# VH-VL binders against c7peq0, part 24

Target 1, 252 residues: c7peq0
Amino acid sequence: MHNKIYNSFIDRKAKGIKSFAVLIDPDKVNPADIADLAAKCTAAKVDYIFLGGSLVITNHLDECVQQFKTLCDIPVVLFPGSPSQVSRYADALLYLSVISGRNPELLIGQHVLSAPAVKKSGLEVISTGYVLIDGGAPTTVSYISNTTPIPSDKDDIAMCTAMAGEMLGMKVVFMDAGSGARKPITESMISRVASQVSAPIIVGGGIRDAEKAYLNCKAGADIIVVGNAIEKETSLIKEMADAVHAAAPVLK

## First folded at step 6 (VH-VL; framework fv_inotuzumab)

Design c33
Fold by ESMFold2-Fast, scan of step 6:
Structure c33 (fold): chain C 252 residues (1-252), chain A 121 residues (1-121), chain B 112 residues (1-112)
Amino acid sequence: as target 1 above (252 residues)
Amino acid sequence: EVQLVQSGAEVKKPGASVKVSCKASGYTFTSYYIHWVRQAPGQGLEWIGYINPSGGSTTYRRKFQGRVTMTADTSTSTVYMELSSLRSEDTAVYYCAREWGYDSSGYFDYWGQGTLVTVSS
Amino acid sequence: DVQVTQSPSSLSASVGDRVTITCRSSQSLLHSEGKTYLSWYLHKPGKAPQLLIYEVSNRFSGVPDRFSGSGSGTDFTLTISSLQPEDFATYYCQQYDNLPLTFGQGTKVEIK
């Protein structure tokens, strides 16, 4: 596979440039709305389109990827609910290992089963240490897969988990409060994780406004991912993208 | 035997819409994507987009977005392509073509005979 | 968009001649497990295009063995070893590695 997308994460982080990603669930998006959504993302200078969901039929994912790739130049990155959900037309795959939990299937088991198909797809594979944080509501991952999230106020546990993931070779750390989160991850936790890891940090879940997106960037997040709020109000795309792009690096 | 049979030639005024049909036979209609490709006089082949007859999902080339609509009727095994806001440069022979392979864009193994659409200037 | 460019735009040939048409893509069409997504079509005025070659070098069912494809990466060739009367046509290469799908400009093979 190629490292074009991962290299863009590393290069942007090194320059202090913050990135904004829009998360789209192929199961939930109306196909008739994709052209308008792609145009809004382009106009807002969205950096990445993340495609994924908890229960996605493989052919629907592939069709959604193809629509976005035809309609805009923004890189499409797969954020799959299962590592078997692939489309050869995507730019990269976040190969999630749920390191916050103790379910061996989510740590490595499902990856073993999907590896031949992923390799055959030719996709750039970005090993991702996925750290699920308690967002105040049950997540699909915690409910269906028996995975316990890290408590929202246990900054050091999240920090140590992310550090371990990095030391085990994960290229990216993804801190996620989960779909439908009532509360986003705190600036304190993001800052604690950012102080100890060099890998790009993706933060998502429960982010409802531009101010929170900006503060998360100031705390040390490199990529902000928003899904639920944008599903409800697409005008937020530009507001949040602008806030993320405006975030200044911390002084020295 | 696989066959794709298209509707007859159309002559339209600028600003009008045209709807071309493509009737499939000889295979399981919902198992293959149908693409549309056109050729303007003196020009090469230009891809327009495709439809998955299973479920009706579509992908259109960017320049046609907002002007093209593709639909499929599984009861008659027919795909339609409607092009609106016609311009003189839309004068072309329009082909439907079946994609080889179940779930991915690929090469086109069988083509319709073509439908000439003429837009008077 | 991935652009594909054919050479020559036209050529004149006689029955029995060896004809070579080239196709160049703006980026590598090599995807996974060594597969390269490049096809060739024959097109005659008033008739539907016909698939000749897929995945660079595989002849489609019923295509005569005088047609062969070769190439890798960004450079591809269609060869007709001994041109027949029915082969006077326009030939198109197509990449299907990336969306949107794109065709070369065409190469017209005319009688001398």
Scores: ipSAE 0.000, ipTM 0.502, lowest interface PAE 13.9, mean pLDDT 86

Design c34
Fold by ESMFold2-Fast, scan of step 6:
Structure c34 (fold): chain C 252 residues (1-252), chain A 121 residues (1-121), chain B 112 residues (1-112)
Amino acid sequence: as target 1 above (252 residues)
Amino acid sequence: EVQLVQSGAEVKKPGASVKVSCKASGYTFTSYYIHWVRQAPGQGLEWIGYINPSGGSTTYRRKFQGRVTMTADTSTSTVYMELSSLRSEDTAVYYCARGWGYDSSGYFDYWGQGTLVTVSS
Amino acid sequence: DVQVTQSPSSLSASVGDRVTITCRSSQSLLHSEGKTYLSWYLHKPGKAPQLLIYEVSNRFSGVPDRFSGSGSGTDFTLTISSLQPEDFATYYCQQYDNLPLTFGQGTKVEIK
């Protein structure tokens, strides 16, 4: 089905279940370390493996997807730096529209060019309203997109942007401070967005510890994405997964 | 053990360029940002900028923009800082320092020994 | 830029003295997750700076317990409870809540 992964997002959100995703950059991970990383993700009960998030210049994406698919049962979701970064072996593609910016190429232009290849790949496509928030440092996305991030303290601008994306048919809202962010997105901003949208909310960028992951979930994030911190210290995978899962309400 | 080892002292004339190296060991090179901080004689510490060795992205303090270039060589776990159009005011000890966290500058837990750059006629 | 100012610029002290150095930022360093991003360093001539305290009050590994940090918002303090001979140095506070990263101008602790 073309909506299996998206349905898992909305079903888990409806039950109050919080999800943890590990972001892996195919161009930065050592292939020899993937088996250990997959085992740690499995042991920690990681909910999703997100692959991408940077400027991918090589064809390592396909190799990386296949390795994770072989080594564990965790769904693999593509988080592309451009719409052309696709692997037919993944379970789903986050089809990012940078709605926080005013670049028509990132809103729809590049998607028009990639759509035939995406359809041919057979990937489940999840339309994603991508909201770039100022993380205190330039990121690959902000530099390449040539768009201004929403200021970190402008909660209502982020809220209105997410609402507009949802009303325009985006299935998921992704709030991202960006890979390399100095500051994570505030609980205040997450709460403001969560108060006005029904779509699953993914939050990532600058999350360094389990406490922040937990607080973001309590504020209203449905899926927490962590990449850089776990590449520094893989023991954080279990700590963060546990914290995210603990933020869910007690089920009857 | 974490170590940052810098290249030796340099003496340059005004208008020249200098390139200082910082070799990292004892940790995963691409997991931490490397920052550059200088101290001119009799002055305090001044932050210059940072490089993320994973991907090579850089951020520089505005006053150095156009004169400083930071690069990283992952095969040798070495970061370089090149400062061009040198002035006498650039005479300082230059330090590389490891930033806390993979994706951010933070505080500096380990420092290189420092490289004295002297700019004189 | 977030400005960071230290007081005093220098002080004279004897071994065994309690030394207090203050640091004031031009705006609050409280981060969204409730943590405050201020650190303290010790710097001696001819040596690299050494991290003493991070996030206001956390001692870095191997730092003696005579060093303590406190404060909130814009006002911060480094205290040395009983000054030792190796503590005569220049001390710097640093904010890492905003880019560019900024240091205080330094406080030189000299032998009385």
Scores: ipSAE 0.000, ipTM 0.389, lowest interface PAE 20.4, mean pLDDT 85

Design c35
Fold by ESMFold2-Fast, scan of step 6:
Structure c35 (fold): chain C 252 residues (1-252), chain A 121 residues (1-121), chain B 112 residues (1-112)
Amino acid sequence: as target 1 above (252 residues)
Amino acid sequence: EVQLVQSGAEVKKPGASVKVSCKASGYTFTSYYIHWVRQAPGQGLEWIGYINPSGGSTTYRRKFQGRVTMTADTSTSTVYMELSSLRSEDTAVYYCARDWGYDSSGWFDYWGQGTLVTVSS
Amino acid sequence: DVQVTQSPSSLSASVGDRVTITCRSSQSLLHSEGKTYLSWYLHKPGKAPQLLIYEVSNRFSGVPDRFSGSGSGTDFTLTISSLQPEDFATYYCQQYDNLPLTFGQGTKVEIK
């Protein structure tokens, strides 16, 4: 299997370069708006387009992937609500294991059932330790699976969970407060996790402005993912991307 | 027997719009994607885009964005492609072609006979 | 866009001849082990194009055994083992590994 997208995560992290991802929910986006959205992402120098994150009909996801792939050159990474949500046209799949919870289906069960289809898709698979943090509102994952998120102030529990995921072989840590979160993950928690793991750290949920995106990068996040705020105000794409890119050390 | 039957030849002035139809029969209309491909005189085949008849979702090649619209009428098992702001360079035979929609396989098992669209003053 | 180039652009042949047409892509069409996304079509003016081969070497239902496809990576070949009168046509290869979908420029097989 090729590692082009994962290698981009690792190489950028090693150089201190921060990445910005826009999360698109195929169920929520108007297909007529995709061309404009793709153009805005291109102009803002968005690093990754993440597709998924909700209960999605499989062929709608595939069609949405195809629209982005025909309209822009930004890598498309699947961020599925279920491991069965695949499209062969995507550049990579974040193979999410919800390690913050104790539901065997979200740790490995659904993955066992989806593995043949994922392999058949030919997608680059990036094993991802998904750490759900309490954002003050129920998430799709929490609602469907009854998975309890880590309390927002329990930095050491989040840190130990991420460390365990890395030690079990997960290539990426994803810290998520969830779509529609009332509060984002704290800089304190991001810093605690970043101090103990070497894997790329993706942070998302509840990020509503450029300042918070910047501060999360300074705390140790490598990739900032924003969905809900962009759905409400697409003009934020450039402001967020600029802030994330400005957080990187200047390399001459 | 799977069959795709297209509407007849059209002659249009520059700046006009043309709407070509493709009527499907012999299979479950909503189970397959319909793509549109054109061939200008002396040129090769050029992919335009496709429609999923089940939900009406469309994907268009970037160069046709803003000028092409594909629609499907499930009651008549007919797909339409409308191309607006016609230029002389749009003179071509336009084909509809069937794709196994579930997997978005990208190869075309059955094609329509083609519709010649001529754009001239 | 993935460019697909055919050679020759045209050739002349007689009934019974072995004909080979080549197709070269600007990048590998190998998606995963056993999945290389290249197809071949036969086209005559005024008629619908016909699928001959998909996934490099799989003959479509009803296509005569004289048609065969081969190749890997970036280089592909369509072979007609014994040309028949109905085979005088233009042949197109198509990649479907990447979007947008792209076709070769065509190879016209003409009567000698």
Scores: ipSAE 0.526, ipTM 0.803, lowest interface PAE 3.0, mean pLDDT 89

Design c36
Fold by ESMFold2-Fast, scan of step 6:
Structure c36 (fold): chain C 252 residues (1-252), chain A 121 residues (1-121), chain B 112 residues (1-112)
Amino acid sequence: as target 1 above (252 residues)
Amino acid sequence: EVQLVQSGAEVKKPGASVKVSCKASGYTFTSYYIHWVRQAPGQGLEWIGYINPSGGSTTYRRKFQGRVTMTADTSTSTVYMELSSLRSEDTAVYYCARDWGYDSSGAFDYWGQGTLVTVSS
Amino acid sequence: DVQVTQSPSSLSASVGDRVTITCRSSQSLLHSEGKTYLSWYLHKPGKAPQLLIYEVSNRFSGVPDRFSGSGSGTDFTLTISSLQPEDFATYYCQQYDNLPLTFGQGTKVEIK
């Protein structure tokens, strides 16, 4: 497989171009609504469609991937709650290692079990250091993963965790406040991580408006992911995409 | 033996809709996707989409989105394809085809005999 | 969409001839380790299409061994080692690596 999606992360970051991703949970989306959602994402110039969720328990993932791949040209990236959630038609898989926690199953154990299926799928695999940040309430991911999130004000712990992940060979850092977060990750924490990490930084969780998406980009995020807010109000797709794309290049 | 038997030829006016059936036998109906492929006179094969008879989920090629609807009736092991807002360029032989399944999904192992749909002025 | 182009569009041959049809894709069809999703079909007007070969080189059940598929990446070939009377037909290659599924434009094999 070609490293097409990872190369797009690297190339866009090098040019100072900010990316917007819409996170869709296959278990929550009505299949009849996918065509309209794909059209809205296309019209808004969404850069990536992230498919996945912490508690995806149906076999709808593969069919949802196939619908998006047939209906639009936006790359589909799997954001799985479990490494076993794969579809060969997706463009890439974010192979999440929860480095903010100390659960060996989420650091490597589940990956060992899923590796043959992932290899067989032919997916581009993007090793991802997943850093769970406290969003003000227990999230599905923190409960299911049985891991402690990094406190929202401990910028240095998040920074050191991300640096360690990068030094261990992870291609991407994903900072997530989790689904249902009451508060998003602070610009301070994003800036602190960005100051020490060269890998693309994905930021998600609790982002409910265009202003916050824009400020996160200015702080150093490369890709902004939004799920819950879009589920409640799809008109936000264009507003947030525009704000992310409008963020000026940062030269340091 | 695996068989896919389609409904007979249809003649429609522009703007009308057509519903073609494909009755499956000789295997577990809900275990395989059914695809629809058409061939216009003098042209090649064109994929339209598919349905999973288990649960009824569908995937349609973009150019047919909004005009095609696929459904499955598990009690009769029959898949239907309805194409609306017909145009003269929709004149074609329409085939249903069974997905190979699992490891080679997307290849078609058994096909229906075809249904000629003619859309005339 | 992944474009699939066949060559030639038509050819004339006699019974016993070796026939070669080529298929080129606009991008590589290699998907995973050892898997390349390219199939070949035989089609006669008024009849259902028939699967001949799947995953580049695997013959479908009942397909005679005179039919063979080969190739990798973007270039694929269907070979009929000794053409028989029942082989005069139109042949289609199909990529099923990417959605939407796409077919070549067809190669008509006619009596010389």
Scores: ipSAE 0.093, ipTM 0.672, lowest interface PAE 6.6, mean pLDDT 88

Design c37
Fold by ESMFold2-Fast, scan of step 6:
Structure c37 (fold): chain C 252 residues (1-252), chain A 120 residues (1-120), chain B 112 residues (1-112)
Amino acid sequence: as target 1 above (252 residues)
Amino acid sequence: EVQLVQSGAEVKKPGASVKVSCKASGYTFTSYYIHWVRQAPGQGLEWIGYINPSGGSTTYRRKFQGRVTMTADTSTSTVYMELSSLRSEDTAVYYCARDWYDSSGYFDYWGQGTLVTVSS
Amino acid sequence: DVQVTQSPSSLSASVGDRVTITCRSSQSLLHSEGKTYLSWYLHKPGKAPQLLIYEVSNRFSGVPDRFSGSGSGTDFTLTISSLQPEDFATYYCQQYDNLPLTFGQGTKVEIK
């Protein structure tokens, strides 16, 4: 079966088990630090390694995937800034459609161009409704020029956007405040989205401490993604993983 | 004509380090990965890792992480593999092998091999 | 790690014989668009290994047509249609679908 990672998302969600993902930008990580980072992720029981970023300037993705696949057993999921960023060694690809915006290139256009390469890669493809939320800071150049984020306090707009994405066949909803977010997505907005969608909900951007990761899980997030804070302080990996895992309900 | 030529046999004591070279010729050095594979006496082939000579990126098998270092010198088209903290179990013939980048993982040309013996 | 097992570990044959060597992987090697990442090498003592076949059935440049590969999923075969004197060697299969890259333990083809 080619749906192993997606099945892990839905199975864990069905059991109320919360997942923690570490986001690594191949162009920002020092290659000499990857072995130590992989060991810390393993020790902390990180559930997924997300590789990618909004803009990958040099092509280090494939080699970074190979390093993590060789050094640890944690599934590697591509979170690409462009649908053309693929590695056959990854476990899955989040095939992002930016449904919060009105740019047809980010909704489907770039996907049309990348589809042959994605198919050739043999990767598990997880259609992802990507909902960009205003994080109070400038996003990457591609998002600034192409789409407007949903305002941070417009819970119902985010909810309706996620619902539409699910009804159009998106397997996963990704709510992202962006890599440069000054403020994370509110529990209120996460709760509104979670109340109306059955798809796994990934939440990322601006999450800087274990308490916020925990509260986001309690609000209804299924997978918490952290990148920027961990780049600054890797000791947060274990603190955040523990908080996310502690948010799972006790099964009766 | 593609050739990979390795350095000569080495005899080392336990705890020492060994550095094996692999000099490439007959192709564009930076367009292909170089992998290292070893074969202990009476055993099969065991993959160690690889280096991309373009940029120097490396991937090492988990059991060698912390003991192996691969480097590339583009001015001489030479790849080096250094293995530290040698044990008797590291006695093997070490091969460098070229990986055609778009095939990602099979080896079209190999070096002749370098015997590394670890004994007292 | 993906384990690769060959059988037999050795066999004896005569020039002109049809020789079959099998290779089994612990999980499917099927990946991109039907591509399966399995290769075969010939290795003689004191010499470098030589690539024979890649992606299950593609002969490498200069490899005689008596060598052929077949198989799918987890079960693969190298066939030598008419064994020649220079073919007495040890043969290795290798998977390159998963990291770390792994080899079979080898099959020694000896003169009868």
Scores: ipSAE 0.602, ipTM 0.834, lowest interface PAE 2.4, mean pLDDT 88

Design c38
Fold by ESMFold2-Fast, scan of step 6:
Structure c38 (fold): chain C 252 residues (1-252), chain A 120 residues (1-120), chain B 112 residues (1-112)
Amino acid sequence: as target 1 above (252 residues)
Amino acid sequence: EVQLVQSGAEVKKPGASVKVSCKASGYTFTSYYIHWVRQAPGQGLEWIGYINPSGGSTTYRRKFQGRVTMTADTSTSTVYMELSSLRSEDTAVYYCAREGYDSSGYFDYWGQGTLVTVSS
Amino acid sequence: DVQVTQSPSSLSASVGDRVTITCRSSQSLLHSEGKTYLSWYLHKPGKAPQLLIYEVSNRFSGVPDRFSGSGSGTDFTLTISSLQPEDFATYYCQQYDNLPLTFGQGTKVEIK
């Protein structure tokens, strides 16, 4: 497969460049607002657009992908995406294995069933070790995954889980507190994970301001993903992108 | 038999708007995307955008964003393309075209074309 | 935008001739693992364009077997094995791997 998007993750990480991604749920975004949103993302120099959600199967995903691909040059990455309903126009698919839990369907079972459709789609597949962290409130992700999230203060459990995922061949680590999380993942936990893994680290969930995005990058996150805060106030796109891009690299 | 039938030729002044129709028959209207493509005199084909008749979602090429609007009327199996703030360079034959099965990206059936002339 | 260029811009041929038209894209149209998104159309003045070939080499329903497509990556060809009177037309290639969708500038096949 083409590894263009994955290569951009590892190349940017190697250069100490921090990336900002905007997460958009195709079922929640108003189609009339997409052109304005795409323009704001372009003006703010957003690095990636993540499309998807962990809830209902969407029939709007493909159309939303096509709108963003037509309106801006920012790469579109499916997250988590529906393997049975993928858009071939997307640049990549984050193929999530929920390694923080013990549900065999989310570790490998659903992947076995979706693999032929994913292969047929021709999408760049980025194997992703998804680590769900307790955000202090029930989330769609925790209900859908039917797994127990790692407690927010158990840095070493998150670290060991991420290391195991990397050793099993997963290309990236995604640490997620989930959409609507009451509290974001701590800098302490991000730093602990970053100290032991070389894979790009994506961090999302509960990030509501530019300061937290910046501090997460300082702690060792390579890509910051924000969805809910931007849905409420799109002016945050520029503020968060600037903060992420300004973050100094952390020493390993 | 799949057929796309477009409205007749239009002559407009600069600054005006034009609305072209495309009536579909011979298939399930809501199962296929309809695209719009134009050809200016002596030039090649240029893609404008598309509409999904199921739900009415649209995607427009960046250079037309803010000037083009596509709509669909499922009761009459008709798609419309409206282009505003017309300029002389918008003079072209405008085609509607059906995207192949399962959003394939190629155009399997085309309308006959509508000549839009913009002149003072 | 993915740029698509055709050559030649025009050619002269007689009925029964073998005609070859080339299309080059600015980047590979190979989608990961096996599909390449390039199509060919025939267009005559005053008439709608007609699909001839999709995904490089698949003939559309009803298209005569004298039309064939080939190629990979960035280089593609449309071949007409034995030109018929109804084949004097302009031919366009189109990429649909990337948005916006883009067409070549066209190749006009004229009678000698």
Scores: ipSAE 0.237, ipTM 0.706, lowest interface PAE 6.2, mean pLDDT 88

Design c39
Fold by ESMFold2-Fast, scan of step 6:
Structure c39 (fold): chain C 252 residues (1-252), chain A 119 residues (1-119), chain B 112 residues (1-112)
Amino acid sequence: as target 1 above (252 residues)
Amino acid sequence: EVQLVQSGAEVKKPGASVKVSCKASGYTFTSYYIHWVRQAPGQGLEWIGYINPSGGSTTYRRKFQGRVTMTADTSTSTVYMELSSLRSEDTAVYYCARDYDSSGYFDYWGQGTLVTVSS
Amino acid sequence: DVQVTQSPSSLSASVGDRVTITCRSSQSLLHSEGKTYLSWYLHKPGKAPQLLIYEVSNRFSGVPDRFSGSGSGTDFTLTISSLQPEDFATYYCQQYDNLPLTFGQGTKVEIK
């Protein structure tokens, strides 16, 4: 198995380099805007394109992957609503286990059913401990997962959940408040998780400005993911990418 | 039998646009992608892009982005490729080709359409 | 882009000859699970190209047994075990592991 994308996560984390990812929903993006979006991501030095949509029911995901792979050199990582959503042209798949919840289908059940198709796809598989945090409002993610998110102020529960995920072999930890969250994850919670895990930490949901992206990186996030805010204002791509990249430690 | 039939040769001036058609028969039109590939005189084959006739989604090779437009008419089982801002370097035989099961290799091709761009 | 290079650019042969054409990619085309995405086509001027081989070694339906493909990683070969009159043509290899899709420059098989 090749681990090219996962190795990039680890190598960048080891060097203190912070990464910015743009989340694109194939169901929401206007096909006429894809070339412009790809160019903006390239100009802003976006590190990863996360592609995923819970309602993709055709090969729209695969076609969207092919469009981005043809138009830019940024790695495309699948962030699927279902483990069965795959495209062989993507660079990697975040194989999400919702470890914050107690739904066995989202912990392992759906993965058992999708494993043959995932293996056949030849994609790099990155086992991902997905930790859903309460963002103060119902989101597509919380509705679809049908699990109780960790309360936004229960830093220790999030920390212990991430630690357990890492000990069970998850390669990365994804802390998500969900698309459309009213409140992003706190710096306190990110810091608590970062203090106890060595795995790369992806943080997303509710991040609406460059300052919050920067503060999340300073708290210990390795990869910042933004979707909703970018969909509403693409000028934020460069602003947030710059802030994330500026958060790298300064050596004395 | 599966057949792809293309429109006839075209002669265009630099800066003009050309629209080539590819009419499919012998299979379910919306079940297969159609790609476009060209061959300039004395050169090899060059991939341009594709269209999914189901829904009309397209993917174009970067160098053609902004100059190429692919469309599909499901009522006539016909795919079109329009190339604008023509240059002498666009002189080539243009082929449509059917993608076998979205794999990226082509099981059936059209006969080709010669597009000549000259003053 | 993944570059694909063929050798030779041309060759002369007689009916009944064994012909080999090679194709080299700038990076491995092995996707995984033993799937390697390389195909071969036969092309004659004024006619539609014809698929011969896909996934390195699988003959397309109707393609004569004299055509065979082999190889792995970055190095691939098309072999015609006993050249027939209808085989005088240009042959192209194509990779479909990466986008954009790319073809070799072609190998012209000419009558001696």
Scores: ipSAE 0.561, ipTM 0.819, lowest interface PAE 2.8, mean pLDDT 89

